# VH-VL binders against NAD kinase (nadK): the designs that were tried, part 176

Target 1, 268 residues: NAD kinase (nadK), of Syntrophomonas wolfei subsp. wolfei (q0aze0)
Amino acid sequence: MKIILVNNRFKENTEKKAQEIAGQLSALNVEVIIDNGLDEPYAGTVDFIMVLGGDGTMLRAARRYGQRAIPVLGVNMGTVGFLSNIEINELAEYLPLILREEYSLEARMMLEVAVFQQQSLLTRVFCLNELLLRSNSPRMLSFALEISGQKLEPYRGDGLIVSTTTGSTAYSLSAGGPIADPQLDAFIVTPVASHIINKRPLVVSPEREISLHLLEEREAIIGIDGQIKMDFGAENRVLIKRAPHPLLMVNLKAKPFFTSIDRSLQRQ
Short names: E, the ipSAE of ESMFold2; O, the ipSAE of OpenDDE; V2, 0.75 times the mean of E and O plus 0.25 times the DockQ between their complexes.

## First folded at step 18 (VH-VL)

Design RR16 (from OO3 with light chain V100L; framework fv_patritumab; at its last read DockQ between E and O 0.92; V2 from the best seeds 0.86)
Fold by OpenDDE, fold request of step 20:
Structure RR16 (fold): chain C 268 residues (1-268), chain A 121 residues (1-121), chain B 113 residues (1-113)
Amino acid sequence: as target 1 above (268 residues)
Amino acid sequence: QVQLQQWGAGLLKPSETLSLTCAVYGGSFSGYYWSWIRQPPGKGLEWIGEIYHEGDTNYNPSLKSRVTISVETSKNQFSLKLSSVTAADTAVYYCAREGLKHWTPYGMDVWGRGTLVTVSS
Amino acid sequence: DIEMTQSPDSLAVSLGERATINCRSSQSVLYRSYNKNYLAWYQQNPGQPPKLLIYWASTRESGVPDRFSGSGSGTDFTLTISSLQAEDVAVYYCQQYYTLPRTFGQGTKVEIK
């Protein structure tokens, strides 16, 4: 068995813990790779991904390795979030199960985001939570939204979020999007400060495709999972699809989603 | 390890339709743009067009009216048709893959061996 | 279309000497978000397809000798062979893959002086 540990290079405690865990795993004859902010994703094959940190670390790990169809376990290290399954102090208890592959998997839909220069592909990004199109100025954006070839009325507002159901409890929630069952596959299209009063979010089938492009000669920003920032201009287009592979999240410990979100909302 | 093999008729008369096929071996067909490129004898390279594994196509405007690129995913193959050929279409035709590094294009990293197509009356 | 212009058209260099090929694009091929130039260099031997040599303007493809290097940004690019070897005799092409259609330079023939 070969395991990659993904931690947060900006949090020393996660690095130290990764090294400690690596030592423990090595003692058990498990090959370990540590991704402590590698310049490039580890190119070799691995059998299991262990994420040490919070939701942000999980999102990064998902973008880096999520398309490999490998089990991904979130191990929380003292943060509040929705993407970790166990706590760091519980790892020792569950380690035997991990090594024996005695766990269940929950498939989470990811986004495939393609960015184009005119019709030329610039890059693709796979992400777990959302794509954000946002104005980089106090002025509202005007852009075209197309769903499965259906052109909607020109959108005007601060921006737009296209989220997975997993991402429904992230920025989409703050923007007034619905809370979605993470076991459901769907796009959530949430307006960000639309000029249309009471513009409602859309729940869209994962079989559909979503296209975005600006209708004006302005610069905007594309945000991925709140971590990646890209410039987005009039010559750019975005195509959003369901990723061909879901993220396979390891479920070692039951974490009731709806009770958790209810508790979280009560704290606000 | 990825290899492209291409085949088709190498001799055509004017007004006929050029037809070439490229097959992909040793790697994934999915996720890539596949291109056709030609090179007249003793001259440079001209991009003809591309097709995504899902069937989306882009063509060089200079050839768009005469070019059709298609894909057969079940066979990991894509094809080129160029109608109404003239002597100007005489060239070595290459199929190629636009490679990806971390899902970002970085150039044509795999090429077929090329097929000489001669248009002569 | 983005026009690609190479200079010179032909270059004769002594063995062991430096060869320099220039490529200019009519428009910038820099993707600012990634800070990457969408420019590639190819080597083509007679009777063979082009071989990818350099990508993103300055990164060597796997298996390419260290004597090959690419530099430049925006619209001006350079391929350098630090010490020309006999096997380096070929035609070299630059190519942009920033926009459609893909376009190539006219090629530079490198020969031994």
Scores: ipSAE 0.925, ipTM 0.969, lowest interface PAE 0.4, mean pLDDT 95
Fold by ESMFold2, look of step 19:
Structure RR16 (fold): chain C 268 residues (1-268), chain A 121 residues (1-121), chain B 113 residues (1-113)
Amino acid sequence: as target 1 above (268 residues)
Amino acid sequence: QVQLQQWGAGLLKPSETLSLTCAVYGGSFSGYYWSWIRQPPGKGLEWIGEIYHEGDTNYNPSLKSRVTISVETSKNQFSLKLSSVTAADTAVYYCAREGLKHWTPYGMDVWGRGTLVTVSS
Amino acid sequence: DIEMTQSPDSLAVSLGERATINCRSSQSVLYRSYNKNYLAWYQQNPGQPPKLLIYWASTRESGVPDRFSGSGSGTDFTLTISSLQAEDVAVYYCQQYYTLPRTFGQGTKVEIK
């Protein structure tokens, strides 16, 4: 059995703990790959991914490994979030269940984001929460949104968020989008400071294709999960689809979404 | 490892349609652009066009009016048709994968062996 | 179209000596957000398809000997063979993949003196 331990190299307690856990797993004949974000993602076959940290570390793991259809367990290291399942001090208790595969999986939709220079692919990025298009200057943006080839009336404002339902409690919420059940598959399209009052948030079928481009030359950026930034200009276009594979989140301990919403949001 | 096998008619008369097929083995067809490139004898390389696994195409403007690239996704194959050929279309034709590392383009990393197509003068 | 111009068209280099091939693009091929030049170098032996040597201007593909190196950024690029070997006799092409159409340099034939 081979697993990846994903940790945050900027938090010393997490790094030391990852090494301790790796030693414990090695004693049980489990091969362990530590991913601290410094190196390229491990390219070989693995059976399980353990994320040691909060939602930000899970977002990185999802981007790096989510398309491999590998079970991913979030282990909370002390900060309250939406994406961890167990606490670090419970890991020893649950480890036998992990090794015996006595757990369930919850599928979480991801976005596939393709960025183009006109029609030439520049990159693809997968994300768990959202894509943000925003102005990179004091001037507002004028941009076009197309949904499966249907051109909506132009947007004007600070930007736009295209999020998953998992991302509905992140930036989309702050911009006025709805809280969505993360078990639903959908896009949530939330304007940011729109000057056009009839531009309300949209909930869109995951089967749709969403395309964005600027209508005027402006400095803009694309943000991914609040962690990646890419320049975006008048010659660029971005295409957003449901990713081929959802993130497969391990469920060992019941964490009901609806009863924990207020607590999780107040502790951001 | 990914391997490309290509085939098609190697001798044509002027005005005929060139037709070549490329099959993908040993790897994923999905998620990649698949290209056709040609090389006239003793000359350099010319990109003809590409197709995404879902069917979207991009063509070299110099050939766009005569070129059609298509995909047979169920068989992991893609094809080139070039209409109204002349002696100037005599070349070795290659299929290739537009490679990705971390989902970012990095060049054409896998090539077919090439098919010489000769158009009689 | 981004035009790719190589120089020289051919060169003859003594065994063990340095060979240098230049490539110029008519527009920048740098994707600034990733700080990567979308430029590749290929080697083509007679009767063979091109083989990828260098990508992102300076990164060697797997299995390519250390004597091959790439450098440059934006519009000006160089392929260097630090110590030419007999098996390096080939035609070398640069290629941009930043925009469509994809374009290649006209090629540089490398021979041993």
Scores: ipSAE 0.768, ipTM 0.905, lowest interface PAE 1.2, mean pLDDT 91
ESMFold2, look of step 18: ipSAE 0.751; ipTM 0.897
ESMFold2 (binder alone), look of step 18: mean pLDDT 93; pTM 0.957
OpenDDE, look of step 18: ipSAE 0.911; ipTM 0.964
ESMFold2 (binder alone), look of step 19: mean pLDDT 93; pTM 0.957
OpenDDE, look of step 19: ipSAE 0.918; ipTM 0.967
ESMFold2, fold request of step 20: ipSAE 0.717, 0.733, 0.732; ipTM 0.887, 0.892, 0.893
ESMFold2 (binder alone), fold request of step 20: mean pLDDT 93, 93, 93; pTM 0.956, 0.958, 0.957
OpenDDE, fold request of step 20: ipSAE 0.920, 0.920; ipTM 0.968, 0.968
ESMFold2, last read: ipSAE 0.700, 0.742, 0.748; ipTM 0.882, 0.898, 0.898
ESMFold2 (binder alone), last read: mean pLDDT 93, 93, 93; pTM 0.957, 0.957, 0.957
OpenDDE, last read: ipSAE 0.917, 0.921, 0.925; ipTM 0.968, 0.969, 0.969

Design RR4 (from OO15 with light chain T99K; framework fv_patritumab; at its last look DockQ between E and O 0.89; V2 from the best seeds 0.84)
Fold by OpenDDE, look of step 18:
Structure RR4 (fold): chain C 268 residues (1-268), chain A 121 residues (1-121), chain B 113 residues (1-113)
Amino acid sequence: as target 1 above (268 residues)
Amino acid sequence: QVQLQQWGAGLLKPSETLSLTCAVYGGSFSGYYWSWIRQPPGKGLEWIGEIYHEGDTNYNPSLKSRVTISVETSKNQFSLKLSSVTAADTAVYYCAREGLKHWTPYGMDVWGRGTLVTVSS
Amino acid sequence: DIEMTQSPDSLAVSLGERATINCRSSQSVLYRSYNKNYLAWYQQNPGQPPKLLIYWASTRESGVPDRFSGSGSGTDFTLTISSLQAEDVAVYYCQQYYKIPRTFGQGTKVEIK
């Protein structure tokens, strides 16, 4: 068995724990690769990914490895989040199950985001939570939204979020988007401070494609999962689709989503 | 390793339609743009167009009215048709893959061997 | 269209000496967000398809000898062969893949003096 441990090099506790866990796994004849984000994603084949940290680390792991159809386990390192399944102090208890591959998987829809310079592809990104288009100034943006060839009325506001159902409890929620069942595949299109007060979020079929481009000669920003930032101008277009493969999240411990979200919301 | 094999008629008369096919072996067809490039004898390279595995196409404006690129995903093949050929279309035609590094294009990293197409009356 | 212009058209260099090829684009091919220039260099031998040498202006493709290097940013680029070898006799092309249509330089023929 070969396992990738994903941690955050800027979080010393996760680095130390990764080394410790790597040692333990090695003693059990498990090959371990540590990915702290410093280097490029490991290109070799692996059987399991263990994410040590919070939601941010999981998002990074998803972007780096999610398209490879590898089971991904979130191990919480003392943060509050929705993407971890077990706590670090529980890892020893569940490690035998991991090694025996005795766990269930939950498929989480990811986004495929393609950024173009006019008609030329610049890059593609797969992400678990959302794409954000936002103004790079205090002034509102004007931009076009197209869904499967249907051109909506121009949007005017601070920006727009296209989120997965997983991402519904992230920035989309803060922007007034609905909470979605993560077992459901759908796009959530949430306006950010729209000029139209009653502009409602859209729940869109995963079979559709979403296209965005600016309607003015201004600079905007594309954000991916709150971690990647790209400049977005009048010559750029973004195309959003359902990623061809979901993130396979490992379920070792029952963690009821709706109970968790209810508790989380009550704390705010 | 990824290899491209291409084939088609190498001799045409004016006004006929050039037809070439490129097949991908040893790698994934999905996720890539596939291009056609030509090179007249003793001259430089001209990009004809490209097609994504899902069927999206981009053409050189200079050839757009005469060019059709199609894909057959089930066979890992894509094809070029160039209508109304003239002597000016005499060239070696290459199929190529636009390579990706972490899903970012970085150049045409795999090429076919080329097919000489001669247009003569 | 982004026009690509190479200089010189032909270059004769002694074995072991440096060969320098320049390429200019009519527009910038720099994607600022990634700080990458969408510029590639190809080597073409007679009767063979082009071979990718350098991508993103300055990164060598796998298997390419260290004597090949690319530099530049924005609109001005350079391919350098630090020590010309006999097998380096070929035509070299720069190419932008920043916009459609893809465009190539006219080529530079490198010969042994």
Scores: ipSAE 0.915, ipTM 0.967, lowest interface PAE 0.4, mean pLDDT 95
Fold by ESMFold2, look of step 18:
Structure RR4 (fold): chain C 268 residues (1-268), chain A 121 residues (1-121), chain B 113 residues (1-113)
Amino acid sequence: as target 1 above (268 residues)
Amino acid sequence: QVQLQQWGAGLLKPSETLSLTCAVYGGSFSGYYWSWIRQPPGKGLEWIGEIYHEGDTNYNPSLKSRVTISVETSKNQFSLKLSSVTAADTAVYYCAREGLKHWTPYGMDVWGRGTLVTVSS
Amino acid sequence: DIEMTQSPDSLAVSLGERATINCRSSQSVLYRSYNKNYLAWYQQNPGQPPKLLIYWASTRESGVPDRFSGSGSGTDFTLTISSLQAEDVAVYYCQQYYKIPRTFGQGTKVEIK
């Protein structure tokens, strides 16, 4: 059995704990690959991914490994967020179940984001929470939103968020979007400070294709899960679709979403 | 190991339509652009066009009016048609994959063996 | 279109000597957000399809001997063979994949002196 341990090298307690857990797993004849964010993603096949940390570390793991259809377990080591399943002090209790592969999986929709220069692909990136289009200057953006080829009235404002339902409790929420049940598959399209035309958030079928481009030359940025940024100009277009594979999140411990939502949001 | 195998008629008369097929083995067809490139004997390489596995195409403007690239995803195949050929279209034709590393283009990493197409007078 | 120009068209080099091939693009092929040049080098042996040697201007493809190296950024690029071997007799092409259409340099034939 081969496992990736994902941690954040900038948080001291996760690095030491990852080494400790790797030692415990090696003693059980489990091959362990540590991904602390320094190196390129591990290219080989693995059976399981364990994320040591909070939502930010899970977002990086999802971006790196989410399209491989590998079980991913969030292990909380600090502030409880929306993406952790168990606490670190519970790991020993659940480890036998993990090793015997006795757990259930919850699928979480991901975005496939393709960035183009006209028709030439520049890159693809996958994300769990959201894409943000935003101004990178004091000036507002004028931009076009198309949904499955349907052109909406132009937007003018600070930007736009396209999120998953999992991302509904992240940046989309602070911009006025709804909280969505992460069991649903949908896009949530949330304007950021629209000035010229009142625009409401949209909830859109995951079967749609969403396209964005600028209507005038401006300095803009595409942000991914609040962690990756790319320059975005008048010659660029971004196409957003449901990713081919969801993130497969391991469920070992019941975590009721609705009754815990106020508590989870306050701790972010 | 991804491998490309290509076939089609190698001898044509002027005004006929060139038709070549490329099949993909040992790897994923989905998620990639698939290209056709040609090389006249003793000359350099010319990119003809590409197709995404879902059917979206990009063509060299110099050939656009005569070129059709199509995909048969269920068979892991893509095809080139070049209409109204002349002697100037005599070349070795290659299929190739537009490679990705971390979902970012990095060049054509897998090539077919090539098919010589000769257009007679 | 981004025009790719190689120099020289032909190069004769003694075994063990250094071979240098230049490639110039008419426009930048640098994707600034990733700090990567969308520029590749290919080797084509006689009667064979091209083989990818170098990608992103300076990264060696797996299985390519370390005597091959690429350098440059933006519009000016160089392929260097540090110690020419007999098996390196081939035609070498640069190619940009930053814009449509994809374009190749005209090729540089490398021969043993």
Scores: ipSAE 0.743, ipTM 0.887, lowest interface PAE 1.4, mean pLDDT 90
ESMFold2 (binder alone), look of step 18: mean pLDDT 93; pTM 0.957

Design RR5 (from OO3 with heavy chain S30Y; framework fv_patritumab; at its last look DockQ between E and O 0.94; V2 from the best seeds 0.84)
Fold by OpenDDE, look of step 19:
Structure RR5 (fold): chain C 268 residues (1-268), chain A 121 residues (1-121), chain B 113 residues (1-113)
Amino acid sequence: as target 1 above (268 residues)
Amino acid sequence: QVQLQQWGAGLLKPSETLSLTCAVYGGSFYGYYWSWIRQPPGKGLEWIGEIYHEGDTNYNPSLKSRVTISVETSKNQFSLKLSSVTAADTAVYYCAREGLKHWTPYGMDVWGRGTLVTVSS
Amino acid sequence: DIEMTQSPDSLAVSLGERATINCRSSQSVLYRSYNKNYLAWYQQNPGQPPKLLIYWASTRESGVPDRFSGSGSGTDFTLTISSLQAEDVAVYYCQQYYTVPRTFGQGTKVEIK
């Protein structure tokens, strides 16, 4: 068995824990790769991915490895979030199950984000939560939204979020988007401070494609999962589709979503 | 390793349509742009166009009116048609893959062996 | 279209000596967000398809000898062969893949002096 441990190099506790766990796994004849985000994603084949940290670390892991159809376990290290399944202090208890591959999987839809320079592909990114288009200035953006070839009225506002259902409890929620069942596949298109009062979020079929481009020669920013930043100008276009493969999240412990979200919201 | 095999008629008369096919072996057809490039004898390289596995195409404006690139995903193949050929279209034609590093294009990393197409009366 | 211009058209270099090929693009091929130049170098031997040598202006493709190096950013790029070998006799092309259409330099023929 070969396992990738994903941690955050900027959080010392996660780094130490990764090394500790790596030692433990090695003693069990498990090959371990530690990914702290410093280097490029490991290119070799692996059987399991363990994410040590919070939601942010999970998001990074998903972007780096989510398209490889590898089970991904979120191990929470004292943070509040929605993407971890067990706590770090529970890992020892569940480790035998992991090694025996005795766990269930939950498929979570991811976004496929393609960024173009005119008609030329610059890059593709697969992400778990959302794409954000926002102004790089205090001024509103003017941009075109197209859904499956249907051109909507020009959008004006600070920006737009295209989120998965997993991402519905992230930035989309803060922007007024609906909370979505993570077992549902859908796009959530949430306006960010639209000049149109009460501009409503859209729930869009995962079978559709979403296209964005600016209608003015201004600089904007594309944000992916709140972690990746890309410049976005008039010469750029972004195409958003359902990723061809979902993230396979490991379920070792039952974690009721709606109870959790209700509890979380009550604490805010 | 990924390999491209290409085939088609190598001798044409003026006004005929060039038709070439490229097949992908040893790797995934999905997720890549596939290109056609040509090289006249003793001259440089000219990009003709590309196609994505979903069918999206981009063509060189200089050839757009005469070029059609198509894909048959079930066979892991893509094809080139160039209509109304003239002597100026005599060249070695290559199919190629635009490779990806972490889903970012980095160049034509796999090429076919090329097909000489001669246009003569 | 982005025009690519190489210099020189031909280059004769003694074995073991440095060969330098320049490539200029009519506009920047730098993707700032990734800090990557969408510029590649190819080697082509007679009767063979081009072979990718350098991508993103300065990264060697797998299997490419260390004597090959790429440098530059924006609009000016250089391919350097630090010590020319006999097998390096070929035509070299630069190519931008930043915009459509893809465009190549006119090529530089490298020969042994």
Scores: ipSAE 0.915, ipTM 0.965, lowest interface PAE 0.5, mean pLDDT 95
Fold by ESMFold2, look of step 18:
Structure RR5 (fold): chain C 268 residues (1-268), chain A 121 residues (1-121), chain B 113 residues (1-113)
Amino acid sequence: as target 1 above (268 residues)
Amino acid sequence: QVQLQQWGAGLLKPSETLSLTCAVYGGSFYGYYWSWIRQPPGKGLEWIGEIYHEGDTNYNPSLKSRVTISVETSKNQFSLKLSSVTAADTAVYYCAREGLKHWTPYGMDVWGRGTLVTVSS
Amino acid sequence: DIEMTQSPDSLAVSLGERATINCRSSQSVLYRSYNKNYLAWYQQNPGQPPKLLIYWASTRESGVPDRFSGSGSGTDFTLTISSLQAEDVAVYYCQQYYTVPRTFGQGTKVEIK
């Protein structure tokens, strides 16, 4: 059995704990690869991913490994978020179940984001929470939103968020979007400081394709999960679809979404 | 590990339609653009066009009116048709994959062996 | 269209000496957000398809000897063979993949003196 341990190199206690856990697993003849964010993603086949840290570390793991259909377990190391399942002090209790694969999987929709220079692909990025289009200057943006070829009336404002249901509790919520059950597959499209009153948040079928482009030259940014930033100009377009594979989140311990929601939001 | 195998007729008369097929083995068809490139004898390389696995195409404007690239995803194949050929279309035709590293383009990393197509005068 | 111009069209270099090939694009091929130039170099041996040699202007493809290196940014690029070997006799092409259509340089034939 081969496992990736994902941690955040800049949080000292996660690095030390990753080494301890790697030692424990090695003693059980489990091959361990540590991903602290320094190196490129491990390219080989693995059976399981264990994320040590908070939601930010899980977002990075999802971007790196989410399209490989590998079980991913969030292990909380202090700050409770939406994406951890067990606490670090509970790991020893659950480790036998992990090794025997005695757990359920919860699928979480991801976004496939493709950025173009006109018709030429520049990059694809997969994300768990959201894409943000925002102005990179004091001026507002004028931009076009198309949903499966249907052109909506132009948007004007600071930007737009396209999120998954998992991302509904992140930036989308702060911009006025609804909280969504993460078991649903949907896009949530939330305007940011729109000057157009009829531009309400939209909930959109995951089967749709969403396209964005600027209607006039402005300096803009595409943000991905609040962790990646890309310049976006009048020559660019972005296409957003449901990713081919959801993130497969391991469920070892019951963590009811609705009864924990206010507590988790207060700790963001 | 990924291999491209190409085939099609190698001798044409003027005004006929060139038709070539490329099959993909040992790798995923999904998520890639697939290209056709040609090289007249003793000359340089000319990109003809590309197709995404879902069917979206981009063509060289110089050839767009005569070119059709198609995909058969269930067979991991894509094809080239070039209509109304002349002697100027005599070339070695290659299929190639537009490579990705970390989902970012990095050039054409896998090529077919080439098919010489000769258009008689 | 981004036009790619190589120089020289051909060169002859003694075994073990340095060979330098220049490539110029009519427009920048730099994706600034990733700080990556969408430029590749290919080697084509007689009777063979092109082989990817260098990508993102300066990164060697797997299996390419250390004597090959790429440099440059924006519009001006260089392929260097630090110590020419007999097996390096080939035609070399630069190619941009920043825009559609994809375009190649006209090629540079490298020969042994």
Scores: ipSAE 0.736, ipTM 0.890, lowest interface PAE 1.4, mean pLDDT 91
ESMFold2 (binder alone), look of step 18: mean pLDDT 93; pTM 0.957
OpenDDE, look of step 18: ipSAE 0.909; ipTM 0.963
ESMFold2, look of step 19: ipSAE 0.712; ipTM 0.878
ESMFold2 (binder alone), look of step 19: mean pLDDT 93; pTM 0.954

